# Designs tried in a protein design chat: VH-VL binders against o14526r1to248. Part 18

Target 1, 248 residues: o14526r1to248
Amino acid sequence: MSYFGEHFWGEKNHGFEVLYHSVKQGPISTKELADFIRERATIEETYSKAMAKLSKLASNGTPMGTFAPLWEVFRVSSDKLALCHLELTRKLQDLIKDVLRYGEEQLKTHKKCKEEVVSTLDAVQVLSGVSQLLPKSRENYLNRCMDQERLRRESTSQKEMDKAETKTKKAAESLRRSVEKYNSARADFEQKMLDSALRFQAMEETHLRHMKALLGSYAHSVEDTHVQIGQVHEEFKQNIENVSVEML

## First folded at step 5 (VH-VL)

Design s4 (framework fv_cixutumumab)
Fold by ESMFold2-Fast, scan of step 5:
Structure s4 (fold): chain C 248 residues (1-248), chain A 122 residues (1-122), chain B 108 residues (1-108)
Amino acid sequence: as target 1 above (248 residues)
Amino acid sequence: EVQLVQSGAEVKKPGSSVKVSCKASGGTFRSYAISWVRQAPGQGLEWMGGIIPIFGEANYAQKFQGRVTITADKSTSTAYMELSSLRSEDTAVYYCARDTYYEFWSGYFDPWGKGTTVTVSS
Amino acid sequence: SSELTQDPAVSVALGQTVRITCQGDSLRSYDATWYQQKPGQAPILVIYGKNNRPSGIPDRFSGSSSGNTASLTITGAQAEDEADYYCNSRDSSGNLVVFGGGTKLTVL
């Protein structure tokens, strides 16, 4: 059916534990993505603040003279660059909110997953227990049958034969109960292992789709900013060219 | 040291019933199950059902449910398989076999009876 | 529809190794058992409980299993090994028995 299912069943409990560990890493990777974007936003905010400060130098450091129009061009361009990077900072902060919102939703689904994992592990433990009991019940029953046959051959009293028959019947009923418990525990174990494997596969696929979408949003925001920066640069070049030398 | 001895060949008309016997000797009859397996000419082995004498309960393959009845007589250590509403496609060799059903993860059939040929013809 | 699947036929040269396979989901939980049948004879148990041989079965017969597949291996095939080989196991419920379709082995 699925590669997760085959891994669980082939390796007994080891495959289940490996796949569950992988699923538990999902929320950690979501937090790491938020942390990365937060650091990236800080870089952009730092650049924005530095450019705004540099723009003040152009404004304050320019005494009256023939170069005043060019300092104005620098100031306008620097202010616009600062704004481009500030807008990217805001877009990245919004994206962090989206990542954290997804993380909160992810934790809710993981809490439900944990409850079902506990149920699956309980089924494993039940099956292990009944698997140990079944051979013991079988040996006890066979021993009672052999004892009854021996007593029959020895021409024992009817009272002793009746006691042996009663013990054999009790052993048979115990064996029947052990068989029924084993069959029930095995069916429950197999169903829960399959359900867990399919759930883990669905959770991992959903996580990868969400992470991919969030990275796509990051890429789009950065691309938009690059376009805006390019336009600011073109405007800067044009404004330089438009300064008239007839001033002299 | 368990041995299984089956009843002799049968020729039956369509719509009738056949009852095949399987007598066990050696070992404790109650300590194992008896399964019935048939084989049509040139075809593979087909499990019909089995009985666990100690419980008096029989399990049947879905294909035979309603037509087959498997019983056991503990006093004679004999298992029986009765198949009703016979059709020509029921022509086969019918085997009984000791089933170590208590070895659930590793159960096996040994020994086997020699087989009983049942021919259904008009 | 068979719950256990076997290839209908396989051939092996005298003295060579052949592997006969049996496939089904129930084999993940229950061991396959292997039987040999020659024309006009009742089946004979050759392997049970993964790789146990009954008294009288040559050591060239061995069994193995992995996942949903069980295999019967004959190492150094002999002419007398030419026969039909059947696997059986419990169904998914553990309460009923199912046989594979059988594999006809031809020793060349």
Scores: ipSAE 0.000, ipTM 0.403, lowest interface PAE 16.1, mean pLDDT 82

Design s5 (framework fv_cixutumumab)
Fold by ESMFold2-Fast, scan of step 5:
Structure s5 (fold): chain C 248 residues (1-248), chain A 122 residues (1-122), chain B 108 residues (1-108)
Amino acid sequence: as target 1 above (248 residues)
Amino acid sequence: EVQLVQSGAEVKKPGSSVKVSCKASGGTFSSYAISWVRQAPGQGLEWMGGIIPLFGEANYAQKFQGRVTITADKSTSTAYMELSSLRSEDTAVYYCARDTYYEFWSGYFDPWGKGTTVTVSS
Amino acid sequence: SSELTQDPAVSVALGQTVRITCQGDSLRSYDATWYQQKPGQAPILVIYGKNNRPSGIPDRFSGSSSGNTASLTITGAQAEDEADYYCNSRDSSGNLVVFGGGTKLTVL
């Protein structure tokens, strides 16, 4: 009975296809990260421009009025806050460039991977073909053996017996060659599948490391900005307190 | 149905050789292989080698290469296993078995001979 | 032998199910064959291929395989099932034969 057929190959190929599909998702996630950061940078830029505009309203306060010192405090604080968000915008734009650079590198690696996948799939096809050959070679050999036994029972001439024996030997040799082809194709297939699996694992691990590093940069940039915003607000509170109520 | 009949027990001195026979009846002798498997007292089964009479080709386990020779005589439908340079650790029961080598993914041994006891002692 | 590995011993209570395993890389390509041996007797074929029984082998014996592991299952073990069980298969080259070390089954 044959143990290599559609079901055996389906199981092996399914695993490979699932793993390769997972690898293909890498560049998509890289693009999605760049898109997310781009939207986030736009939010920061919009906020910065709005705050800068608001700061101009504070600077239009009456210079000779009792509120002039407070308008100055608002203006300075608003400008500093706008600057914090503008600097974050610039940092995020730089990060987008890093993400896109990694994406370009990743696509080059994936192109090489695709070429190697083709080689592995070729090995699958070769093994599939040889697996189909084995049962046919075996059946032919058994038929030759049966024919030889029939001739023996019929007390056939020596020439007929010699001819049948020659056919049986040729069938046996064909069967041996089919087994050798199967063993070679199986070894090649298994080696290429192992190589592909290890490469895919390495690619996924490398991708995860890169994504973590990029997200780490994002987090640090946001954290730095939060610290600066906190400092601006503390300074704002102190500057309010420092405005003298003395008219002299 | 294929039947296998093995030669009788042997007692041999260290350094000598032993030749065990396995006579097959039923079926075409050349259409299957004959494998030789031994079992030392209290130990497991150990494949020594086999022969495909149609090819006149024998394969041997690495442990026995150089010491074992497996042959077949188509005219008497008999396979032979000769083990040379006998040592005390060669004391074992030696079995022959029909090998369905043409079932490549699932070749099996059936039937088995009853076994030949070989004792190596001084 | 290290090429096909079996646990040296397993126990099962009368009427219970036991699974004997055989592991080796060649089992990814070639099926394991199972033999039963009782003291003083030649081995007898129990299961060949994935799950084929020779004439005379009870239905309680079955085989299965997954990856590099093959299993012989005895469902509802009987006292007469107490024996040594051996697996064999082709080696990785497909040209030689290897046996597992054997598993002694004790029926309690």
Scores: ipSAE 0.000, ipTM 0.451, lowest interface PAE 13.8, mean pLDDT 83

Design s6 (framework fv_cixutumumab)
Fold by ESMFold2-Fast, scan of step 5:
Structure s6 (fold): chain C 248 residues (1-248), chain A 122 residues (1-122), chain B 108 residues (1-108)
Amino acid sequence: as target 1 above (248 residues)
Amino acid sequence: EVQLVQSGAEVKKPGSSVKVSCKASGGTFSSYAISWVRQAPGQGLEWMGGIIPIYGEANYAQKFQGRVTITADKSTSTAYMELSSLRSEDTAVYYCARDTYYEFWSGYFDPWGKGTTVTVSS
Amino acid sequence: SSELTQDPAVSVALGQTVRITCQGDSLRSYDATWYQQKPGQAPILVIYGKNNRPSGIPDRFSGSSSGNTASLTITGAQAEDEADYYCNSRDSSGNLVVFGGGTKLTVL
């Protein structure tokens, strides 16, 4: 037995509602991930624009002098750094589209789940109804049996005994039907509750796998950018070294 | 590495509209601006406008405001330029080009598309 | 006409130095960019950001800027340099692009 199946079955209706509530949080977390990445992309875009502006300042504001070649080195490095952050912005925007596309598919799956939940809740309602019926039928049958036994002890007429026997047989038949309905409703309830628990577990596992994959894409994009930034920095150091100190 | 492929030549009647496409391949589409520049026969280069797909912003030269619409479809990596109320003076080669800078229009265009000839005649 | 002013034509002898100029008030704030265009072809970028060359552009091409004037210099002009040269820059708002009228270079 799975953890979800055991928890769900042991707690009856309360367990079902707790597990279903957890499942319903899935689409909310998908939207929250998209919002997080959107804000992160905005940070990268802002950085890129600021670096590009700083690069233009170096180009336009540099006075003629011995330091001019080093300002050019700063400008080239700054332009490349701005590009690295702009590329990350693009990758994050593409990832947002992937998250939103998953969200749309998730909503379709959740709609089907909601329809099946209605079926499970209907089975709960049916079981509740027959559960009320069963004790009443049992009590009626027992009362008829007691009445029949009392009449037997009191040496009542055969006609009265026949009437009591008929009532007892009818009560027995009603009890039998109530027990059959209860057993059928309980079996249906148990089957649907198990099916729901397994479905909820599968949905949670699928959601976690999708979220992990999306976060993996996020991590990969950030890592690629960090590698490229490191390369820009190494080039910057080499370009500084290549500026000649020999003056004409 | 980036290539820009433009739609084919068009012949249009005065008063109609034309929509030219520019498909980017081999590089990052949404991170760079795409500009549209036209050149009438024997005349100079004239900037019409451009779009930065990632920012969703289009800017137009004052001369073309109200007649030109520049759009981009990131899913197909394609930019479009639609010019309405065509006149004979709109006969030109229309180029798309990638703008290299990220903040605003810097005028550094590389690469250029091969151009689309639009002829406006009765 | 354009907001950036270029002389319509200039000529240079093979192997000599030529300077093509572009004038406009926006050049005080924004760099000029230079393009070469041969008949029937799209323009190609030759100089950007005051004095930067793209990969593949020969070192005989250089740029300079002072006040409202930008210049493209070709040192030791070759026959293949014969073309139309256009400057461009941003307008005073920084939001729009403007081109010069173009200069036809003839290499004698």
Scores: ipSAE 0.000, ipTM 0.369, lowest interface PAE 19.8, mean pLDDT 80

Design s7 (framework fv_cixutumumab)
Fold by ESMFold2-Fast, scan of step 5:
Structure s7 (fold): chain C 248 residues (1-248), chain A 122 residues (1-122), chain B 108 residues (1-108)
Amino acid sequence: as target 1 above (248 residues)
Amino acid sequence: EVQLVQSGAEVKKPGSSVKVSCKASGGTFSSYAISWVRQAPGQGLEWMGGIIPYFGEANYAQKFQGRVTITADKSTSTAYMELSSLRSEDTAVYYCARDTYYEFWSGYFDPWGKGTTVTVSS
Amino acid sequence: SSELTQDPAVSVALGQTVRITCQGDSLRSYDATWYQQKPGQAPILVIYGKNNRPSGIPDRFSGSSSGNTASLTITGAQAEDEADYYCNSRDSSGNLVVFGGGTKLTVL
């Protein structure tokens, strides 16, 4: 057995509940990521629209006179900043689609997991039931053996002795069947619990890898936008320098 | 992915105007700039101007300023280039291209339309 | 402000390396982009942002730049690489776009 499986078994079913609860949090975190990115995209879209409106102030500046070329510089720069934020909005919207697509795949995997968990829980219930049955069956058998021994000492009739022997044999067969049921139920329980533990570990690791990849895409999109904004700013400074001053 | 479909070939008389269309397919039209580039027979590529459809802003190369008008209709995802006062020297293939120069320092044109041949003759 | 200058023609033997150059003062500030054009066809983007390749462009195409000069290198030229190559960048103001005159590549 793996260390993970042995540790899980050592907690006598409590570990199963803890691990399964952790797995069930996966889809919730995927939804929360999509919600976060959606809100972030809205912020970018709001900035883009506000900046586009602000650029109209530069467009409505004095169209004649010495300051006119600088109003043009402001307008161009403001429009380019609005586009940088609009493109980030688009990239984030595309990322939301990727997150939601992963979420759909995750739900399919979790549905199958839930069905297998029900099977594991059924095995727990079966084992619990036969575990209670076994001591009662054993006690019945012992009582029949004692009764048969008592009747033998009392010099009872042959028919009474035959009846006691029959009851003891029936109790022995019942005990044998209870032991077989217990052994079968225990083996099934142990196998299903181990399978579930390994599956939960794999699902958690897979989810973490997917979340890291999605966050990596988010970081890359934001980083690209920051680079573009810096370039727009450098261009803005250069365009200011290119405006000549001639008062004569 | 974005595809650009241009209007068909035109034969025009000197002094007239021509209006070439460029229809973008897909959902990115308002997020991309569209540029117009022409190529006279046996000559190189010449940038005429471009438009940012989202803002309706157009920029023109100095050589074409006053004769060229670039517009966009966001509802039909179509950009237009109208060139007036046509001369025989305006005989060329006119290309539209998706333009990322307005968005990036490492800007480029991709994809390109297949081109529209405009012939100016009497 | 500077116009972009390219040599009008260059030749390379099949399987050999060729370098096509583009010169202009604006290249000190803005990246060069490269296009391939075959007769009767629209140009195709081959390199952008100094040395980025679009999907579908073979690894043999690469770009570099230093000072006012940008270069397109084709390592192990193939027959299908015979075409006109255009450099492209922003003008000195950053507001307009300019093309080089084009270089006709002949693969021998």
Scores: ipSAE 0.000, ipTM 0.375, lowest interface PAE 22.0, mean pLDDT 80

Design s8 (framework fv_cixutumumab)
Fold by ESMFold2-Fast, scan of step 5:
Structure s8 (fold): chain C 248 residues (1-248), chain A 122 residues (1-122), chain B 108 residues (1-108)
Amino acid sequence: as target 1 above (248 residues)
Amino acid sequence: EVQLVQSGAEVKKPGSSVKVSCKASGGTFSSYAISWVRQAPGQGLEWMGGIIPIFGDANYAQKFQGRVTITADKSTSTAYMELSSLRSEDTAVYYCARDTYYEFWSGYFDPWGKGTTVTVSS
Amino acid sequence: SSELTQDPAVSVALGQTVRITCQGDSLRSYDATWYQQKPGQAPILVIYGKNNRPSGIPDRFSGSSSGNTASLTITGAQAEDEADYYCNSRDSSGNLVVFGGGTKLTVL
């Protein structure tokens, strides 16, 4: 609709809005990660408790004589598996604390970001206001020029001509000041838009690096537990082989 | 309506100066800016500078700053462009044009003078 | 950068549509103006303020702009449209004027 409206809804403003929206999703993704890990920890805790109950069932049901040593091997293995999963539960709970701690620091950074966004939006408002004043200053200048031309054609007194020239000069000076204000407001707008865009990009890159590190910690905890489970199963197989089949 | 009449062709030696005139007729001379644009043979249009007679202020393109002086005489409705320290590279057609600087976002040049050929040769 | 860039040459068949482009960052803030120049003549204004035509310019000439790019479109090109076309605008400061390098239009 207006020259400035077109530039406002142009490439820089669109980019700013897209990047800012993405930045605002950061804290939400941090909370979602914490929620995911919390649910995952609950699965491990449930598994641990179930295995502990299964171990107790094996102990109570163990037949005397021939099979007793095998039931004992089964009980010991089940208890060790329960402990592996309980340890993973605790590791995941510690990771949740790390995620939440990061989230708290992220909120502080986002509060500062919001203050800078307000400053950038204020620059947008100033530029919009100044750009609307330019047509009015232009119209006033043109009207003074037309008045001066009319008086010149009417063969008016020198005093009246001097007065008209003074009014035209004042209108021209007003127009010049409006143009200078526009140029200053535009430069401030462009600088703040660029600064905001660069800050948003840096925040997104920093967030992605933090999230990758947290996921890496998650992967390591899970992997370590799988290694321990493998060791428990290897011990289980060895303990089975160690039970003598000779009747004594 | 408004017409711009330029002075005649000039042949100058390197190191000299040239002063081209542009006389406006019809309309109020002081209401618009006058811009000077040159064009070397086979080359594009190059803005040199302009003057707003109501202010008496002139602005110059960086390339010509220090060598060009643009002035205006309201009593004769005439703008002048003086270029000093002439070089062979200054051989060009020099145009004056009415500049609607008050159309801040969409300023344009209309009308144009017919052009003044300046040849710099030894 | 406030410099304006134009392709040096374009061709169009008689009666067809051609678009001449002008690109520069200052076009985000200020309108491009278009001039036609025939050999041995002063330039004439053909389009100003995005898409305004001066008296005497045929309606086949139109302008448009988006972002840092402005375009002059000639719909149904005629033999007499063969000429050099220049864009100009204010520089990034708003205080100086800059011209594009010009585009030579050949009508085949």
Scores: ipSAE 0.013, ipTM 0.529, lowest interface PAE 8.0, mean pLDDT 84

Design s9 (framework fv_cixutumumab)
Fold by ESMFold2-Fast, scan of step 5:
Structure s9 (fold): chain C 248 residues (1-248), chain A 122 residues (1-122), chain B 108 residues (1-108)
Amino acid sequence: as target 1 above (248 residues)
Amino acid sequence: EVQLVQSGAEVKKPGSSVKVSCKASGGTFSSYAISWVRQAPGQGLEWMGGIIPIFGTANYAQKFQGRVTITADKSTSTAYMELSSLRSEDTAVYYCARDTYYEFWSGYFDPWGKGTTVTVSS
Amino acid sequence: SSELTQDPAVSVALGQTVRITCQGDSLRSYYATWYQQKPGQAPILVIYGKNNRPSGIPDRFSGSSSGNTASLTITGAQAEDEADYYCNSRDSSGNLVVFGGGTKLTVL
């Protein structure tokens, strides 16, 4: 049993344990992403509302004054910036829904994973039980052998010798059966342990792919907004240039 | 050398819950299982359950199934045992102990924590 | 209801040999583990498996098992051996752990 423990300890400390721990951290990172995007959306909404109020200030000037065309340029620019940030807020709110939906799917997958781990644990328990039985079966067999040898030395009757031989054969058969059960249980355990490790690896890879996709959506939404803001800025500069000075 | 350090004594009212902690030091936390064993005043040892951290799963004695929860936090090398719906007969010293053969439940407990006294009184 | 049965008390004269027994059907399949507990202290592991001693446990402690019975033998009992002794083992399913009721050893 020392060999089994020694072999498994090596594999456990350098692979399986790390994978299982990482898998359990997945749902936490999904929630943290949703929380981050929620705060980011609030920033965008605040900006949009503030810019809309500023636009109203620009629109309160008298429409017939010399400065009226420039106030109009400010109003148009402020309105368009407010709109850009409002659209980003909406996109981020939609992304939060996608993150939360993935989180729900992830929890269902983790529940199934735990059920599979329980199946692997059951195999561990079976192996444990058979491992405890094996030394006891071996001891019984050795005791029968020693008893048979003792009777041989004592030059006992043929009937007693035959009885001892029968008991030894029965103990040998019991030991053979225990060894077969152990080998079967160990094979099942090793297969289920490998299957679990591969499942954990697949779950980690799938989680990373999902998180990358969600971050990609976030980046795309922000990029679209930056492009729109850039266009609003270029339009603002052009509108200033187009204000006529001919009257003077 | 692994040492187990348990949280301090608790006094609880009937119907409440208690959560006892067991912090491991000196060894790799995930390379062994942690069991919880209690002992009522003047009575014998009673196994409550344990956790095998590598699988993240716990086993419980039938008597405690449904009101005991055993958990482990690998980042702090700490195991926890939470017992709910406390009754007077839950007054006991609660021990945590390392199961020496981590790959399965061996029942070979070494070392043991010093114990946490939980008193349930009205 | 108790899967493992121990006598509540046993006495031994200083320097003599004492045998503490643990009985249960699961012992036909699994070896018993033995613990020593002194008043106000946590138990300590004395014997595990058939007859293995942890580091620091004196040679006078030994274990044996036959059929449904496991025994802890203390040869040449000393005053310091006075304590409660508990056996434990796996239940019949191999999935859970069960303790015996304990035996109080008095060294005369």
Scores: ipSAE 0.000, ipTM 0.377, lowest interface PAE 20.0, mean pLDDT 80

Design v1 (framework fv_ustekinumab)
Fold by ESMFold2-Fast, scan of step 5:
Structure v1 (fold): chain C 248 residues (1-248), chain A 119 residues (1-119), chain B 107 residues (1-107)
Amino acid sequence: as target 1 above (248 residues)
Amino acid sequence: EVQLVQSGAEVKKPGESLKISCKGSGYSFTDYWLGWVRQMPGKGLDWIGIIWPGDSDTRYSPSFQGQVTMSVDKSITTAYLQWNSLKASDTAMYYCARGDYLDPAFDIWGQGTLVTVSS
Amino acid sequence: DIQMTQSPSSLSASVGDRVTITCRASQSISSYLAWYQQKPEKAPKSLIYAASSLQSGVPSRFSGSGSGTDFTLTISSLQPEDFATYYCQQSYEYPYTFGQGTKLEIK
C-alpha cells in the first residue's frame, strides 16, 4: 500500500501541476497583448504627428499663385488624415486600459488558486497517511486471527479463547475503520483533483473568450479607421476636381 | 529595475503612534503580494503578514494580529505598516518584501526600516 | 502554526568546502519552501524558491532539494562571500514561518 499510495499520488500530482502551469501562462499573455497594443498605438501617434507637421509646412509657405487652392486641399486632407490616426491612438489607449483592468481581475482570481492547490495537496497528504495506516491495521487483524486459530488447535481454556476472540473483534473493528478512512480520503482526493482540473479548464476557456473579445475590439477600431481614411481620400479627390482650371 | 524603497529610521517613545512606508517601483504594484517581516536585534526573521494591493486583502500572523495594521495606497505604489501605540518590544528592523501570487516566496526585499522605541 | 527547524544553528567552514544546511517542517509543506541569505546589517537576499529553483542571479554552487518535511540547502564549493546567516521559510500555510537561522562562519 505504501508503494501504491506513493505511485498514485505522484502520477496525479504531476497532471495537476501541468494544468496549473498552463493557467499561469494566462496573465503573461494578457501582459503581452497590452505591450503589443501599446507599440501599435505609438506607431499611430507617430504617423499623426508627422502628418500634422506636414500640413503645417504646406500652410506656412508664401502664397503660390495658381497653386494656392491646391495647397489648401492638401492641408485640409493632411489634417483630417492626422486626426484619423490620432483617434485610433486614443481608441487603442482606451483598449490598453481594458486589457490591464482584465489583467488585474484575472490575477485577483488567480491568487485564490494557491489556496485551492494547497487544499488539493492536503487531500494528497491525508490519502498518503491513511494508505500507510491501512497495511498496519490489516497485519494486526491477521495476527490476531492466527493467534485465535493457534489457541483453538491447542485445546486452550474457554477463558483464553474468549480473550483471543475479543482481541480479534477489536482488530476487525480497527481495520474496518481504517478502510472507511481510506475510502473517504480517496474519494475526497479524487473529487478535489477533478474539481481543480475542471476549474483550471474553465479559467483557460474564460481567458480565451476574454482575449478574443479584446482582439475583436482591436480589429473593430482598426477597421473603423480604415473606413474613415477612405472617406478622407474620396473627399480629397472631390476637392481637387472642384478647383477650377478655367481662366479667361 | 525592480525595487522596494523603505522610509528612514525612527526613534519613538512608548505609547506613540508610527506609520512606516515601502514604495515599489519598476513593476506592476497590484500584481504581487507585499509582505512585512520583523527582525529583533540579534534575532531571526518573524513573518508579520502580507497584503494584496489590488483589493487590500490581508493575511496576518496571529502574533501580530491587532498589534499592527497593513495598508496600501495604489496611486503612489506604497505600502504601510502602522502602530497605534508602540511598545519597547517593538524595537526591531522591519523589512518589506514582494511575493508572487502563485509562489509567495519573497524575491525582492526592501532595505529595512530601523524602529527604536525607548524612553 | 507550522514550525521550521534548521540544523545546525551554526557551523564553521573553510573556502572550498561543501556545506549542507537542513530545514525540517513540523508537517508536510510540499515544495513551498524558500531559502534566504542575510549578511550583517543587510536585508535578506532570496536564493531558492519552490524548494529547488534558483533565483535569478544566484550562483550555481547553491542548490536546494527536498519535499514534504525535509529540505536541504547545499553550497558545493564555499566562497568568501558566502559567510552569512541562512534562513528557510515555508509558504504552504499562514503564517509563513521562518526557521531560526543557520550562521555560517569562517573556520
Scores: ipSAE 0.200, ipTM 0.641, lowest interface PAE 5.2, mean pLDDT 85

